# VHH binders against Low molecular weight phosphotyrosine protein phosphatase 2 (primo-2): the designs that were tried, part 5

Target 1, 164 residues: Low molecular weight phosphotyrosine protein phosphatase 2 (primo-2), of Drosophila melanogaster (Fruit fly) (p82891)
Amino acid sequence: MGKRSQKSSVLMVCVGNLCRSPIAEAVMRDLVARAGLQGEWHVESAGIEDWHSGHQPDERALNVLARHNIEYNGKARVLAPEDFLEFDYIFAMDLSNLAALRRMAPKGTTAKLLILGNFGLKPDERIIEDPYYDIGEASFEEIYRQCSIACRNFLKQARLKQIM

## First folded at step 20 (VHH)

Design j5 (from y1 with S30R R58K)
Fold by ESMFold2, fold request of step 26:
Parts: C-alpha cells; sequence; structure tokens
Structure j5 (fold): chain B 164 residues (1-164), chain A 120 residues (1-120)
C-alpha cells in the first residue's frame, strides 16, 4: 500500500578495515552484482579502530581479490553510531569484533549483529581470524574462501527470510 | 627507512627468564604495530606477540601467561618479557614493525634477530 521498498543493507566489520572486512565487502558486492541484485542490496565495510581511516586495504587482500577477478577501490573508515540504525545487517569476523559491536551499539539499535562465518561454514571454520600479523598470503586466500561460502549462504537465507 | 636492532638473547635454563629489547631508528613516524616473531631451525617464522600504538596486544597460544609484550611509544621501542621458558621456546627472535607508507600502503620492517636458547 503506501510503504516504500527498502533495500537490504550489509556492513562488514573488522578491527582495521584493511584485511578481512574489505574482502568480505568485495565478495558480497560481487555476488550481488553477478546475481543482478544491485538494485536490492547495498554493501559496505568499516573498522572498529580509527587509525587506518583513509588507507587502502592491505595489499595481500587486494592481491587475493585480484586473483579472483574482483577489483576493490574502497578505503578504510571507522564504524559510526549511525551505522547501527542504517544497516540491516552488521557482520563481525570474530567473537571479539562481535563483542565490540555490542558495546558500541546504541540503545534501540535496529541492525542485526551477526558472525559472518555462521552462514554455511563448518563449526571449526566459522571464526574468520585476524591475519594482520601473518606472513604471506595463505591466510588471505583462506579468508576469501570463508567469505565466499558465508556470503553466498547468507544471501540465500536472507532471500528466504530465514535470518535470526 | 626504519631500522630495527634486537638485543637480550642468550642461553638460559628451562624455567628461566629473559627480556628481549628492540629499538626502531631512522624515522620519527609513529609505528602502528611492533611485534616479536620467532623461527626455530627447520620451521617457518611465526608471530610470538604483537602490540599496537594504542596498546592492544596479541599473543600466540603457547606463550600466553608466560610472555608479556610492551612498547615505549616515545622511543619506538618494543620489549618481550619471557618467563617460565621451555625448550620449545628455543629460536631466533625477530623484531618487526608494521606500518603504512605512500604509495606502497602497508609496509613491514624486520630486524636481524637475536638467538634464545633454552637448554639444561
Amino acid sequence: as target 1 above (164 residues)
Amino acid sequence: EVQLVESGGGLVQPGGSLTLSCAASGSTVRIYALAWYRQAPGKKRELVAGITYGGRTKYMDSVKGRFTISRDNAKNSVYLQMNSLRAEDTAVYYCAAHTWSEPSGRTDYWGQGTLVTVSS
């Protein structure tokens, strides 16, 4: 009747918005685009810490995305209180991220605060670990794999209205 | 370019303690993260502990409760207090700095390493 259609919106969050959440954002955006759903879904990422605002992602994240034919031009930004009211879903990569989101969320938050890896990943793979101190690109390829499975599973469940 | 110089390694008995020190020189630019890594013979280099400018720490599981990382932001120095040492802690310990530069983005610097030997 008089209600406007609302786009579904997703915010991917990690500590610095350099390693994990840019990969998750890029993968989800690519999935949405390939499915022809750009008019129905909005995807962003953000960090819990402010130190890296304005920085490009870790080059290892960009390299993994490029190997999978995904370009990414985003820059790090810090999570804002408004995000908790403007996004339908805010995804943590690990449990400490989720705890931080819950502490930061204003009273009356409408966003669903979720662990991304709970969507379709085996129990021992559901935590998308922080690769910041890791050497080399192997952990970034694993993060890409985890994000690919989780984003695809999440989108399927969201379209069937089976989230939370 | 940032240069890192480690010190404090040596021979110690199981159950003993050592303090590793590392000083960063060559720039006054603040370093986001300082860390200690180690490499035992025939093994890959692995994180031992890291600490950000704001003091947030990360430790590998096997050293939690035994090792403490700290930093002096004014001197860009990082320290590793190693207590209750075990034979498995024997390795070359490397200081690392993880920072940012334009246009390269994330930039990592490594020290030359200091040997820690835990043996009776």
Scores: ipSAE 0.700, ipTM 0.889, lowest interface PAE 1.1, mean pLDDT 90
Fold by OpenDDE, look of step 24:
Structure j5 (fold): chain B 164 residues (1-164), chain A 120 residues (1-120)
Amino acid sequence: as target 1 above (164 residues)
Amino acid sequence: EVQLVESGGGLVQPGGSLTLSCAASGSTVRIYALAWYRQAPGKKRELVAGITYGGRTKYMDSVKGRFTISRDNAKNSVYLQMNSLRAEDTAVYYCAAHTWSEPSGRTDYWGQGTLVTVSS
């Protein structure tokens, strides 16, 4: 039961896989595609909680992605123990997500558990806040911005083998 | 449809405590998250605290360490323990239920609100 493929693999994780991690996944995939690196990178997203499995992302997330000409057709799924073995990188959106990932990580996990916003963002902008309870789309637009910067910088560093 | 009934609001002195309660009822709709919002005069409604079915919580910064949200799934209820209350906490507090149903997707339901007044 090794890696899913020979590709480098990234899993974006938030609480419900409805808001942040779908945006991160979509943005990362878009970047990979634009760079012609689809053969080298595999990207998915998942949620910590098992509630919305099979559901579409939050409409606000989809709207923001659409405004930026990014199409996303994924459905929510819950994080699985196997993900910790199959993915090279598992990204948390915030510190609570990271803590959850660390708690959930099985013995023998090989995935690097990281905060997505640590890549390329200013220190005070590194946390990608949960927008679920927010009113309107503004927070989702900000998440898109954060993900765009972070994913771009991660991809750059990863390609240069500069990831710890 | 989900109906929300709030209770526990009132007048309290600075430094005092209150506990808000909200009971959800209605049709067989899955309630993913329950939350408390508040709206002060002349201000926008804002999240105070939210809690998922699994007990994961979110708080606004100004209430961290003072307020605690909890949920009883068996009673379909949510509570907000408010300690060390400040004048700035004065607002109408609203209970909210964030639900999911097919094919409608997410639907948000709101209580009528309960007034919390913190004053000397």
Scores: ipSAE 0.855, ipTM 0.936, lowest interface PAE 0.5, mean pLDDT 95
Fold by OpenDDE, look of step 20:
Structure j5 (fold): chain B 164 residues (1-164), chain A 120 residues (1-120)
Amino acid sequence: as target 1 above (164 residues)
Amino acid sequence: EVQLVESGGGLVQPGGSLTLSCAASGSTVRIYALAWYRQAPGKKRELVAGITYGGRTKYMDSVKGRFTISRDNAKNSVYLQMNSLRAEDTAVYYCAAHTWSEPSGRTDYWGQGTLVTVSS
């Protein structure tokens, strides 16, 4: 799915679309919904690597979202070249993700490639670390916190047309 | 089920080097990621380094620049080159395979561990 007509579009990107970017997508959608802005914003997520396409997110991600009363039914998909043309904003979770996005971006890309954590988080908290290898759910809870702050601030700035 | 066998651990002096190896066998299950963890006495198990099938790597901060993880898909093996070893690197090192299959989803497999002791 690409950009919806007359909507701003956001794509959350991590490595496998299992842990971070699904949380970011779910949180952003929740914020948009609570603000009554579903008609103005389109949100998706994708992975850099093509391995888990069609798979549900990590259960820890789903558990954390559920604890915060956010429902998520998405499946993983791989980032496509067309995404760089169809989405207004493509968010990386960390610097390696961003580097990958820049490397993958077609010459005609129109999407702004950004770090999600740059919005509203303290400098030392701006990197949303990959929790895949971690044991337990603590890292996922932290990711939820980071995404909540970042998405809220992004949405606020975007609405004020403050994003360059 | 995936079986993991570690090798390469031992006693080394500070500043020394070791290479750990891990061979995976026993299953046709797809292995998305391979990783090395370690557990020191009195501490919890922690990630040292991980590598996806596509070669994307993750390192704990304290080993960056000193340790290198690599994998050989043809041999179903993962390696950890450890240089400039320090006393604080002393731990049991565990190989892990992170898999995914229908309908079970994610399954993690662990080796028995290999002891690395860094001491003068």
Scores: ipSAE 0.871, ipTM 0.942, lowest interface PAE 0.5, mean pLDDT 95
Fold by OpenDDE, fold request of step 26:
Structure j5 (fold): chain B 164 residues (1-164), chain A 120 residues (1-120)
Amino acid sequence: as target 1 above (164 residues)
Amino acid sequence: EVQLVESGGGLVQPGGSLTLSCAASGSTVRIYALAWYRQAPGKKRELVAGITYGGRTKYMDSVKGRFTISRDNAKNSVYLQMNSLRAEDTAVYYCAAHTWSEPSGRTDYWGQGTLVTVSS
C-alpha cells in the first residue's frame, strides 16, 4: 500500500480523539499554514477507541483553540491499520498511547511511532496528560502550550532532516 | 438522565480491602467513562480512578498498585477494588458517569456517595 499523498504526513493519536490529539492536529496545521507549508505537510488525528467516532472534540478543546485563534472543524475517527502504512509519523500523547500504538501496529508498519512531547519540551513536561477527568479548561490550555512547543520543534527538526 | 447507586463502603482496618460498586440506570444515554472520586473532610474532591468505554484506566498516583477499577458495560456498572487500605484513604467515595449526547455535549452524573473509613 502506498502513502496517502506525496506530502510528509503526521497523525496525532490519543485515546478518544476528543481532547489531546485534536488540539495537536489543529496546532500542527496552524503552524504548517503560517509557514506556508500546506503543500508539503498533511496532518490528521485519530483515537485508539472508536466510541466518539463522528463527533466533535470536547468543548474545552475547541474553546482553547478558539482563544488562540485556531479554528477546528474535525470529527473524531478511530485509528486504522492502514494509518501505519500511510503516515510518516504517528504521535502518541503519552506512554500508554504509545504502547497501544505499538500493539496495534501491523507487520510492515512504516510509520515512525513517537511521543509528541519529546520534541522541545523539558523532561518533566514531555507527557501530555489526559485532561478528560479534570475540571475546567486549565489542563487543555496546558495541552495547547505543550503541543505548540512540541509541534514547532518537530517541524523545525523535520525540515532539517534531523528526525531519526 | 442517569442515576447512580453506590454500594460497598464501610469501616475497615488498615491493610484491609473493600470493593465498591456502582450501577448506572436511566434513559438511553451513552456513557463514555465511569469513574470514582473521593472527598475527605476539609479536602477537595479528587479523581481516584476512571475507566473509558474501551477499558482504558487512569489512577491517582497514591492508589496505583492498590486500587483497581473495572466496568461491565452490559450492566452499566463500575467497580473499585481497594486493597492495602490506608488511613489517608478515608473519604466519601462518589461514582460518576461522564456522558456525551448531541446536542447537549458532555454531561456528568454523580452518585450520592459512600463512606469509606480506614481506622484501627
Scores: ipSAE 0.855, ipTM 0.933, lowest interface PAE 0.5, mean pLDDT 95
Fold by ESMFold2, fold request of step 26:
Structure j5 (fold): chain B 164 residues (1-164), chain A 120 residues (1-120)
Amino acid sequence: as target 1 above (164 residues)
Amino acid sequence: EVQLVESGGGLVQPGGSLTLSCAASGSTVRIYALAWYRQAPGKKRELVAGITYGGRTKYMDSVKGRFTISRDNAKNSVYLQMNSLRAEDTAVYYCAAHTWSEPSGRTDYWGQGTLVTVSS
């Protein structure tokens, strides 16, 4: 029987959707675009808390992305129950994010709930730490580096399973 | 515009305790995060502890288990209970408010600082 091809879908999640998950979203989307895979992958981000809905990302996140020639114009949104049914992969940045995702996931959730940093990062770098209280942009550059490695390795693994 | 006023600093012996207080005024909007930072001479200002409107906390490693941050959302006040003080805790402590405003986005306000000296 004939079936539609489906896009693979990724949701990047952190607490506020201002610092980490926008960087992860932007990096993954950029990677997908540069590989010519826009027709095959859908990428979004969301936050666990609703406080920041409608806000642009932290300017430090935008500055880091701009330094790496990545444009981003998304706004914060809160994670919804529907996301657990509509996305194939939901990525937490740290263990407390993952715990929150597991508590929020409705019965029958089909999304895979994963730690982004488990893809390609060394064990002591796998937690993408919340930079909210940090001063300056150094931790945001580190988050970009972590996301770049993790998204690339995830995409490679996902595509290998599709072929193999 | 938010003004922050710290109090509670002073001289204390090693092993002693202090409570720092900070009241925020001049804003009708809720403040997302309140925090304490510290700066010792010749060092960068660093987070000591932060707490969000919803009560989620973060502590620097060296103070975990010794310091407790809390806030009163109705008063826009934040407190730092500092126990088992050590010489390394000597610094100027700054209250901070981290919030969001149009059109600037992420917006930070800082108090003037209060000195904590831990010395025999």
Scores: ipSAE 0.724, ipTM 0.896, lowest interface PAE 1.0, mean pLDDT 90
Fold by ESMFold2, look of step 20:
Structure j5 (fold): chain B 164 residues (1-164), chain A 120 residues (1-120)
Amino acid sequence: as target 1 above (164 residues)
Amino acid sequence: EVQLVESGGGLVQPGGSLTLSCAASGSTVRIYALAWYRQAPGKKRELVAGITYGGRTKYMDSVKGRFTISRDNAKNSVYLQMNSLRAEDTAVYYCAAHTWSEPSGRTDYWGQGTLVTVSS
């Protein structure tokens, strides 16, 4: 059989799929669209816990995205074993997320399990911290900033075929 | 609507211990996260510790190893065991419930607060 064209696929993961990973998903999808790459990239997000399956994101996440002219219509879903075989890249927001991904990954996993913030963020900002218990929207705006930098740098590196 | 009632605050000496309790009532909806926040005079309210229905915890750095949060899901109650207390722990401590309601989404409830004073 001849080679087939294949989309690159990204899964953004945090604990609940309410705060960080919806922002990361929305930002990455927006960057892909603005670069004219919608036919080449597939982006989703998921959570490690299933408590929030079917819930819309935290309103603070939606508010931050709206302030940056990004709509998001996704609902929370739990990470499934199939994701580790279907996605090229699975991004953790923090080290606890990464540890959970490594523990959950079945044998034969083909996805690269990465920290999103390792792409372009300064060392002291590479962890995208869980904002769940924070009061107000300041930490959500910071998460948007981190995701914007990281997704842009990841996309650049991926287009130059520099991802390890 | 969820109602939260804190108890257990008081005056303690540095190095002492105190247990805060909070009971949530008024709804049959499971509460995803229960938490303790505190507000010292002139400062903003900040998380002390949180715990999810499944038992996953989070602590502010300055209390790690000294404070322990726990919850009783059947009673919708949350507790904060505070050991090795310091003057800097002086604050009003607030119980919080972080939950989900339709159609509003993320919904937060707060108690009235209980004062903890650490002073010799």
Scores: ipSAE 0.727, ipTM 0.894, lowest interface PAE 1.0, mean pLDDT 91

Design j5 (from y1 with S30R R58K)
Fold by OpenDDE, look of step 21:
Parts: structure tokens; C-alpha cells; sequence
Structure j5 (fold): chain B 164 residues (1-164), chain A 120 residues (1-120)
């Protein structure tokens, strides 16, 4: 198996692909689109667990995205071994996600496994917390903020070939 | 529909331990996540601990290292072992089951709550 395309590819990963990673995907796609870089960047999201495969994201995530004029029609999918070979960057939302990714990564993986929040966010804000259990939409709004900053900075750095 | 029955709450001294139990029944619906929430007087309900079907756990920061959530799928139960209890842990603790069903989507079920009082 090889790279999907000549595009740079990003995979956003969280536990269930319901809350954080869909927001991150949507935000990244929106940024790419606004910059006219659709021909250069491919973005998807996936979950570590497969329980919600085929399901729409958490309605709170969709609501937050909608409030920011971002439409998202994706469905949850589970992370696959091939993803580690096909994507250039695989972003974890938190340290537990990253640990899972590292455990799951096959030998010979070329994908860079990174924490999304490490880009542009203050040290104490770099963890994008799982909002699944939270009450209300406030956490989702914060996730949107974090993703917006992180994705923007990542895209900037990536274009300058400064990603380690 | 899922019914949740909680047990194990009570009065305990600071530094003490308590185990909460919650049994789910009444449905064949698969439960993705089970969780414990708590609500103290004048405060909002907040997550204490959650556990997915895959066993991934989440804890609120203040209980990390002190509380342990576990689930027994054979018994359709979730447990919260609470050690080194503090006065600030005083609250009504609620068991929750988070499910998914087409076309309804996510449905949350709640127990009646059990009072945990930590006081000398």
C-alpha cells in the first residue's frame, strides 16, 4: 500500500469519531478551502473505537460547527491499519489518543503521529479534552476554538515545511 | 429503555472509602458508555468518571488517583471505587448510561442518584 495521492494528508483521530475529530476535520477542511488549497490537502477523521461506525457526529459538535458556518456531513469510521500508511499526519486529540495510535501503528509506519493541540496553543491548552460526557455545548465550543488555532498553525507550519 | 439502579452511597469520614454500584436493566439496547456524575448543592452536574464499552476511562481531574471506574458487562453494572474521600466529594452521585439507537441517536439514561456525604 502507498500514499493515497500526491496531496498532503491529515487524519484527525479521537476515541469514537463523534466529537473532537469531526470538529477538527471540519475546521481543517474549512481552512484549506478558504485558502484555496483543496488540491494540496486531504483531510479525514477516524475513531479508535468502532462502536459508532456509520453514525453522525454528536449533535453538539454539529451545532457548534453550524454556528460557525461550517457544514459537516461525515460519518464516523474506525481507524484502520492502512491509515498509518496512507496519511502523512495523524493527529491525536489527547495523550491517551496518542498512546493508542502508537500502540496501533504498524511497523514501517511513515505517518507522523502528533498531538493537534501542540500547534499554536498555550501549553495548558494543548490537550483537547473529550467532551462526550460533558453537559451542554460549552466544551464543544472550546474544542472548536482549539482546533481552529491548532489547524491554522499546523497548516502554516506545514506549508513552510517546518513540521518535525 | 434502560433503568439504572444505584447503591452504595452513605456517610463516610474524610479519608475513607466507598464503592458505588449501578445496575442497568430493562433493555437489550447496547450501552456504549457508563458513567458516574455528581451534583453538589448549588453546583452543576459534572462527570466524575466514564468508561466506554472498550474500557477507556475518563476522570475528572480532582478524582484522578483516588477514584476508579469499572464495568461488568456480564452483570450490566458499573462501579465507582472511591478512596481517600474528601469533604468536597460530597454530592449526589448519578449513574448514567449512554446509548445509541437508530434513528433516535444518542439517548442518556440516569439513575435516581445516591447521596455521598463526606464529613467528620
Amino acid sequence: as target 1 above (164 residues)
Amino acid sequence: EVQLVESGGGLVQPGGSLTLSCAASGSTVRIYALAWYRQAPGKKRELVAGITYGGRTKYMDSVKGRFTISRDNAKNSVYLQMNSLRAEDTAVYYCAAHTWSEPSGRTDYWGQGTLVTVSS
Scores: ipSAE 0.865, ipTM 0.937, lowest interface PAE 0.5, mean pLDDT 95
Fold by OpenDDE, fold request of step 26:
Structure j5 (fold): chain B 164 residues (1-164), chain A 120 residues (1-120)
Amino acid sequence: as target 1 above (164 residues)
Amino acid sequence: EVQLVESGGGLVQPGGSLTLSCAASGSTVRIYALAWYRQAPGKKRELVAGITYGGRTKYMDSVKGRFTISRDNAKNSVYLQMNSLRAEDTAVYYCAAHTWSEPSGRTDYWGQGTLVTVSS
């Protein structure tokens, strides 16, 4: 589903909706909830590729979220053309994701296409790397850290109407 | 169960080229990503290149611009074109298939490895 009435909407996007974007979605939702802003923000995630639709994220992502007391029950879905019209913000995890989003963006796109890590992270930490091929959960823990910082800063700036 | 058969390894001189091939077979399993890893003596296994079903690629930094991974979904095969080879590229190269199924989730399958030696 797209933007809910009178809510700001965020779509987190990675390649398969397996690793990074589910974490980002969960973290953002948690922040919104803790701030009591559920009535003002709508958050989803999606993948650029349609391979894992209808299934849970990588278990490492779920484990990391669980360790931080964040529950996630979402299922993967693919990015749709309508998302570019319905969401206010579409966040890429890296430059490749962003490039893909730009190529996929239909005419009339109203969503702002942004890099999530550009919010609050140091320049050398702004890219949220794909952890899929890594061993263990360390990379996923780092992604959680990056998302926590980035989502917090984004939400802060958005509330102050400082986002272009 | 997925079986992986590797080929193409061997001895090459620095600056030379080599192409590795890997064919996946077995039961009907959805393969999300195919990849090449390598392990040098005394070192940990590391990703060289990966490619998703949709063709999106990832490379280790030291091989960018020199190595190219490609995939043929019809043949369930993955290839690694290695150009401008260096001594430090010497390693056993492993093909991997990263799969997903219900209820098991992710399962990784590995080839037996093929030795690539870069030496004058």
Scores: ipSAE 0.872, ipTM 0.940, lowest interface PAE 0.5, mean pLDDT 95
Fold by ESMFold2, look of step 21:
Structure j5 (fold): chain B 164 residues (1-164), chain A 120 residues (1-120)
Amino acid sequence: as target 1 above (164 residues)
Amino acid sequence: EVQLVESGGGLVQPGGSLTLSCAASGSTVRIYALAWYRQAPGKKRELVAGITYGGRTKYMDSVKGRFTISRDNAKNSVYLQMNSLRAEDTAVYYCAAHTWSEPSGRTDYWGQGTLVTVSS
């Protein structure tokens, strides 16, 4: 979705759009809805790699969201050059994601490229680590916790005009 | 169905080197990620290293600089070069294939494991 007057747009990005960015998208969308702000915010997610386009998220991501009463029906998609012009904020989960975003950004990019965890998390918790190879669901609960804190703090700061 | 067969385990002295190999076979044409995990007695299985079809790698901190993962996409094979081995590297090492299938989604396959013992 493109930009329009007074509506802000957020794109959550990780490598595959299967684990971290679907959780971040779902959490942010849920926060927006619970605050009655769905007319003012648009949220999506995307992946850096194309391999997973069309796939449902990792079941562990869906499970942690369900445990927190958040429904998610999205499918993976790959980040496109147009996203850098159409979104106000593009969030990386880790430093490797941010580096990839910076390399992929076309000239004329207007989106702010940010680390999601820089909002409200302690320095040693700011990286939302890739859980792809992890066994079990513990790391997915941690990712949910990090996303919940970060999205809430980002939304608060954005509404107070504290983000440049 | 994907089948994984590991080889290359054995007894080695501290500071020594060992190469693990794993060949994947079955109906899957391309496997997104291949990985090595290990499990010592009384511990949970943990990632050692992973590598995607495109070559992107991940290593656990304790093996960085000592272990190298690589893959041969044409043979669906994955390798782990283990250098500067330590007693704490002693474990059963498992090859894993991380795939995706319709309609079940994320699908993982495991080998039977190969024992690596680092001891004098």
Scores: ipSAE 0.708, ipTM 0.887, lowest interface PAE 1.1, mean pLDDT 91
Fold by ESMFold2, look of step 24:
Structure j5 (fold): chain B 164 residues (1-164), chain A 120 residues (1-120)
Amino acid sequence: as target 1 above (164 residues)
Amino acid sequence: EVQLVESGGGLVQPGGSLTLSCAASGSTVRIYALAWYRQAPGKKRELVAGITYGGRTKYMDSVKGRFTISRDNAKNSVYLQMNSLRAEDTAVYYCAAHTWSEPSGRTDYWGQGTLVTVSS
């Protein structure tokens, strides 16, 4: 028997850590749990801006998650330089998030900086748009749908690479 | 409760310009985001432009390059400069303040609206 592999780690990032990244975190964590992989995967989320640190997510995000039987009790936190060394994958929701991640990444960054929607979504759906200014919950349900497809596809690809 | 007072609406010809203004009052707490929304008859209310306390902006596609949002944090005021106006811009424009409060979380305030009519 060999040594146990270290956990794979995922950080979901959006601007405020209130709307998109909490949904992505919750969805990914739920998929990991349903697959029995909690001992192999660690999932968090963070925001690019610090204004929201300590805030609960937007109620619309929590409502969408609850309708899909996913509880979430995290609070917003700001992305730290250490995250770029401690996480294997850091997922941006949109291109401006990715640009911000690249600007913030310290010299020696080992994390892979990726667009979440590049996993399994069609080209015209790959940007998970900021719903902050939207009225109602429809865009939050769409974000849930996008995250569900992308997280499932990513997990499948990551597991195949670990096996193959 | 935050109160929003809008001004600057009116009648303008296509290609013209207007500046909308909105002042927020009723709190010393910083307002994270100020925004302009609009609603034409029979249509849903939709974002026109938003701006955060730190100055980060967002615009709907159809107004990019024609409209400019700005804010004055000292006055708790937000402005929408509307240039190259088109008939399709005709709507009631609403100022909004997007804040956060305990224990309610995300808290939104709305002005009463100001009518912009673009017609020859």
Scores: ipSAE 0.703, ipTM 0.886, lowest interface PAE 1.1, mean pLDDT 90

## First folded at step 21 (VHH)

Design l1 (from j5 with V29F)
Fold by ESMFold2, look of step 24:
Structure l1 (fold): chain B 164 residues (1-164), chain A 120 residues (1-120)
Amino acid sequence: as target 1 above (164 residues)
Amino acid sequence: EVQLVESGGGLVQPGGSLTLSCAASGSTFRIYALAWYRQAPGKKRELVAGITYGGRTKYMDSVKGRFTISRDNAKNSVYLQMNSLRAEDTAVYYCAAHTWSEPSGRTDYWGQGTLVTVSS
């Protein structure tokens, strides 16, 4: 397999890699660091579209992360076929993201393709909605809240080996 | 700097139809997303519909099935076909262009707005 032998790997995916997946990446990385697990977990994010490759995240995403004392220095990148062999977990934010992941996955894919919000969120909150067209930062703060719950619950389940 | 000019607003009866148009000028680059927003008296500005250069659309729930957004990439124009209009659709409608620029990143441009009034 194309995975590191003892290090678990997570890829957060949304359409542009500007709004939702950078927040999810930053939150997951922060949780890993606070738990002292940096040597055991690798976290990245990517986008389904390549329009924004090389761009910094939406400033609203950066602002919400800064308010929660989380640094983020990543730039947008497009999802590559290699990611499906290199990552253990690839997280979609919504159902259209998941459908795109399933269509893009090459034969022999070993990554688990999952909805991030299925981890610990109430049924009516499990879709982490695209905030691109929203005005202001309220939806980005909500995305941070959803990601915080979901990443924490995912990490607990993964450490107890409860994910298949 | 991108400049947006809306047209097509006016007074219309409930159940009627109206087409809004917006032309974006002053850009030599592809505009990622064009959108229509609206602001009713005393309310916050909210998305009505958006469309990317590649044609991917998003609609607010209350307008799905009644409104259709489209764009002409060659003209940098965006259109909103509004059918089955209701009193709740009364608002100033704003055209927006969502772009990218260095060093600011996400960069938005707004038109001046066109008033749509749905009243008997």
Scores: ipSAE 0.691, ipTM 0.884, lowest interface PAE 1.2, mean pLDDT 91
Fold by OpenDDE, look of step 24:
Structure l1 (fold): chain B 164 residues (1-164), chain A 120 residues (1-120)
Amino acid sequence: as target 1 above (164 residues)
Amino acid sequence: EVQLVESGGGLVQPGGSLTLSCAASGSTFRIYALAWYRQAPGKKRELVAGITYGGRTKYMDSVKGRFTISRDNAKNSVYLQMNSLRAEDTAVYYCAAHTWSEPSGRTDYWGQGTLVTVSS
């Protein structure tokens, strides 16, 4: 049976599955766990590019998660066509990610393609920017903040069946 | 280890154009992303543009529409076409290679920098 038939499923997507989407995945899983909803929600992450497949996330992402007492042991993987059929929600971190998702989506896609930051964040902070080229961990801390707010609000709305 | 050699910097008038080039050598197979950074006097180093192996790009806002980063994987090179140059673009421009290897993870390599001066 597909993942969709058993649980509500969320896929966090960024370019390389190194920085943003791992944080989003970890945060979402943490929220789900704290709410005792592990039996109802399945969460993964993936990258648009496959260069880093099998690699650990950016160290800065792991450090930020660790500072917030969230453990993450995932490895990068590339987005697959099947993901568009198996996941209920596929979240992009920014507009370029969303555009890529839309371009990559097969004709039979059933997943809702959404911007993660549209949930609960102020309009000017809805884009979760790519921190890959930044120096230091500040951007990653901001990403954690954004993901925390967005994932919390998404989960709340999803439980109330208010997701468009 | 990766070595980076930059070229193309110089003096140009406002509104002018320059093309920077950077050639990578060494363990180039480890390079995921190439980028251009710049550092102006009294300012911190900042990203100008980055490009992944797959060709996805990122630009700082002030150069969007004026600068174009491109990559030739066969030549292990990255380029920065700079048009409509402004005085505020004056800086030392650095080529960077962002690599990954097991078990060290990410390692960043930097060129020596090339000066771009935009002045009338």
Scores: ipSAE 0.869, ipTM 0.941, lowest interface PAE 0.5, mean pLDDT 95

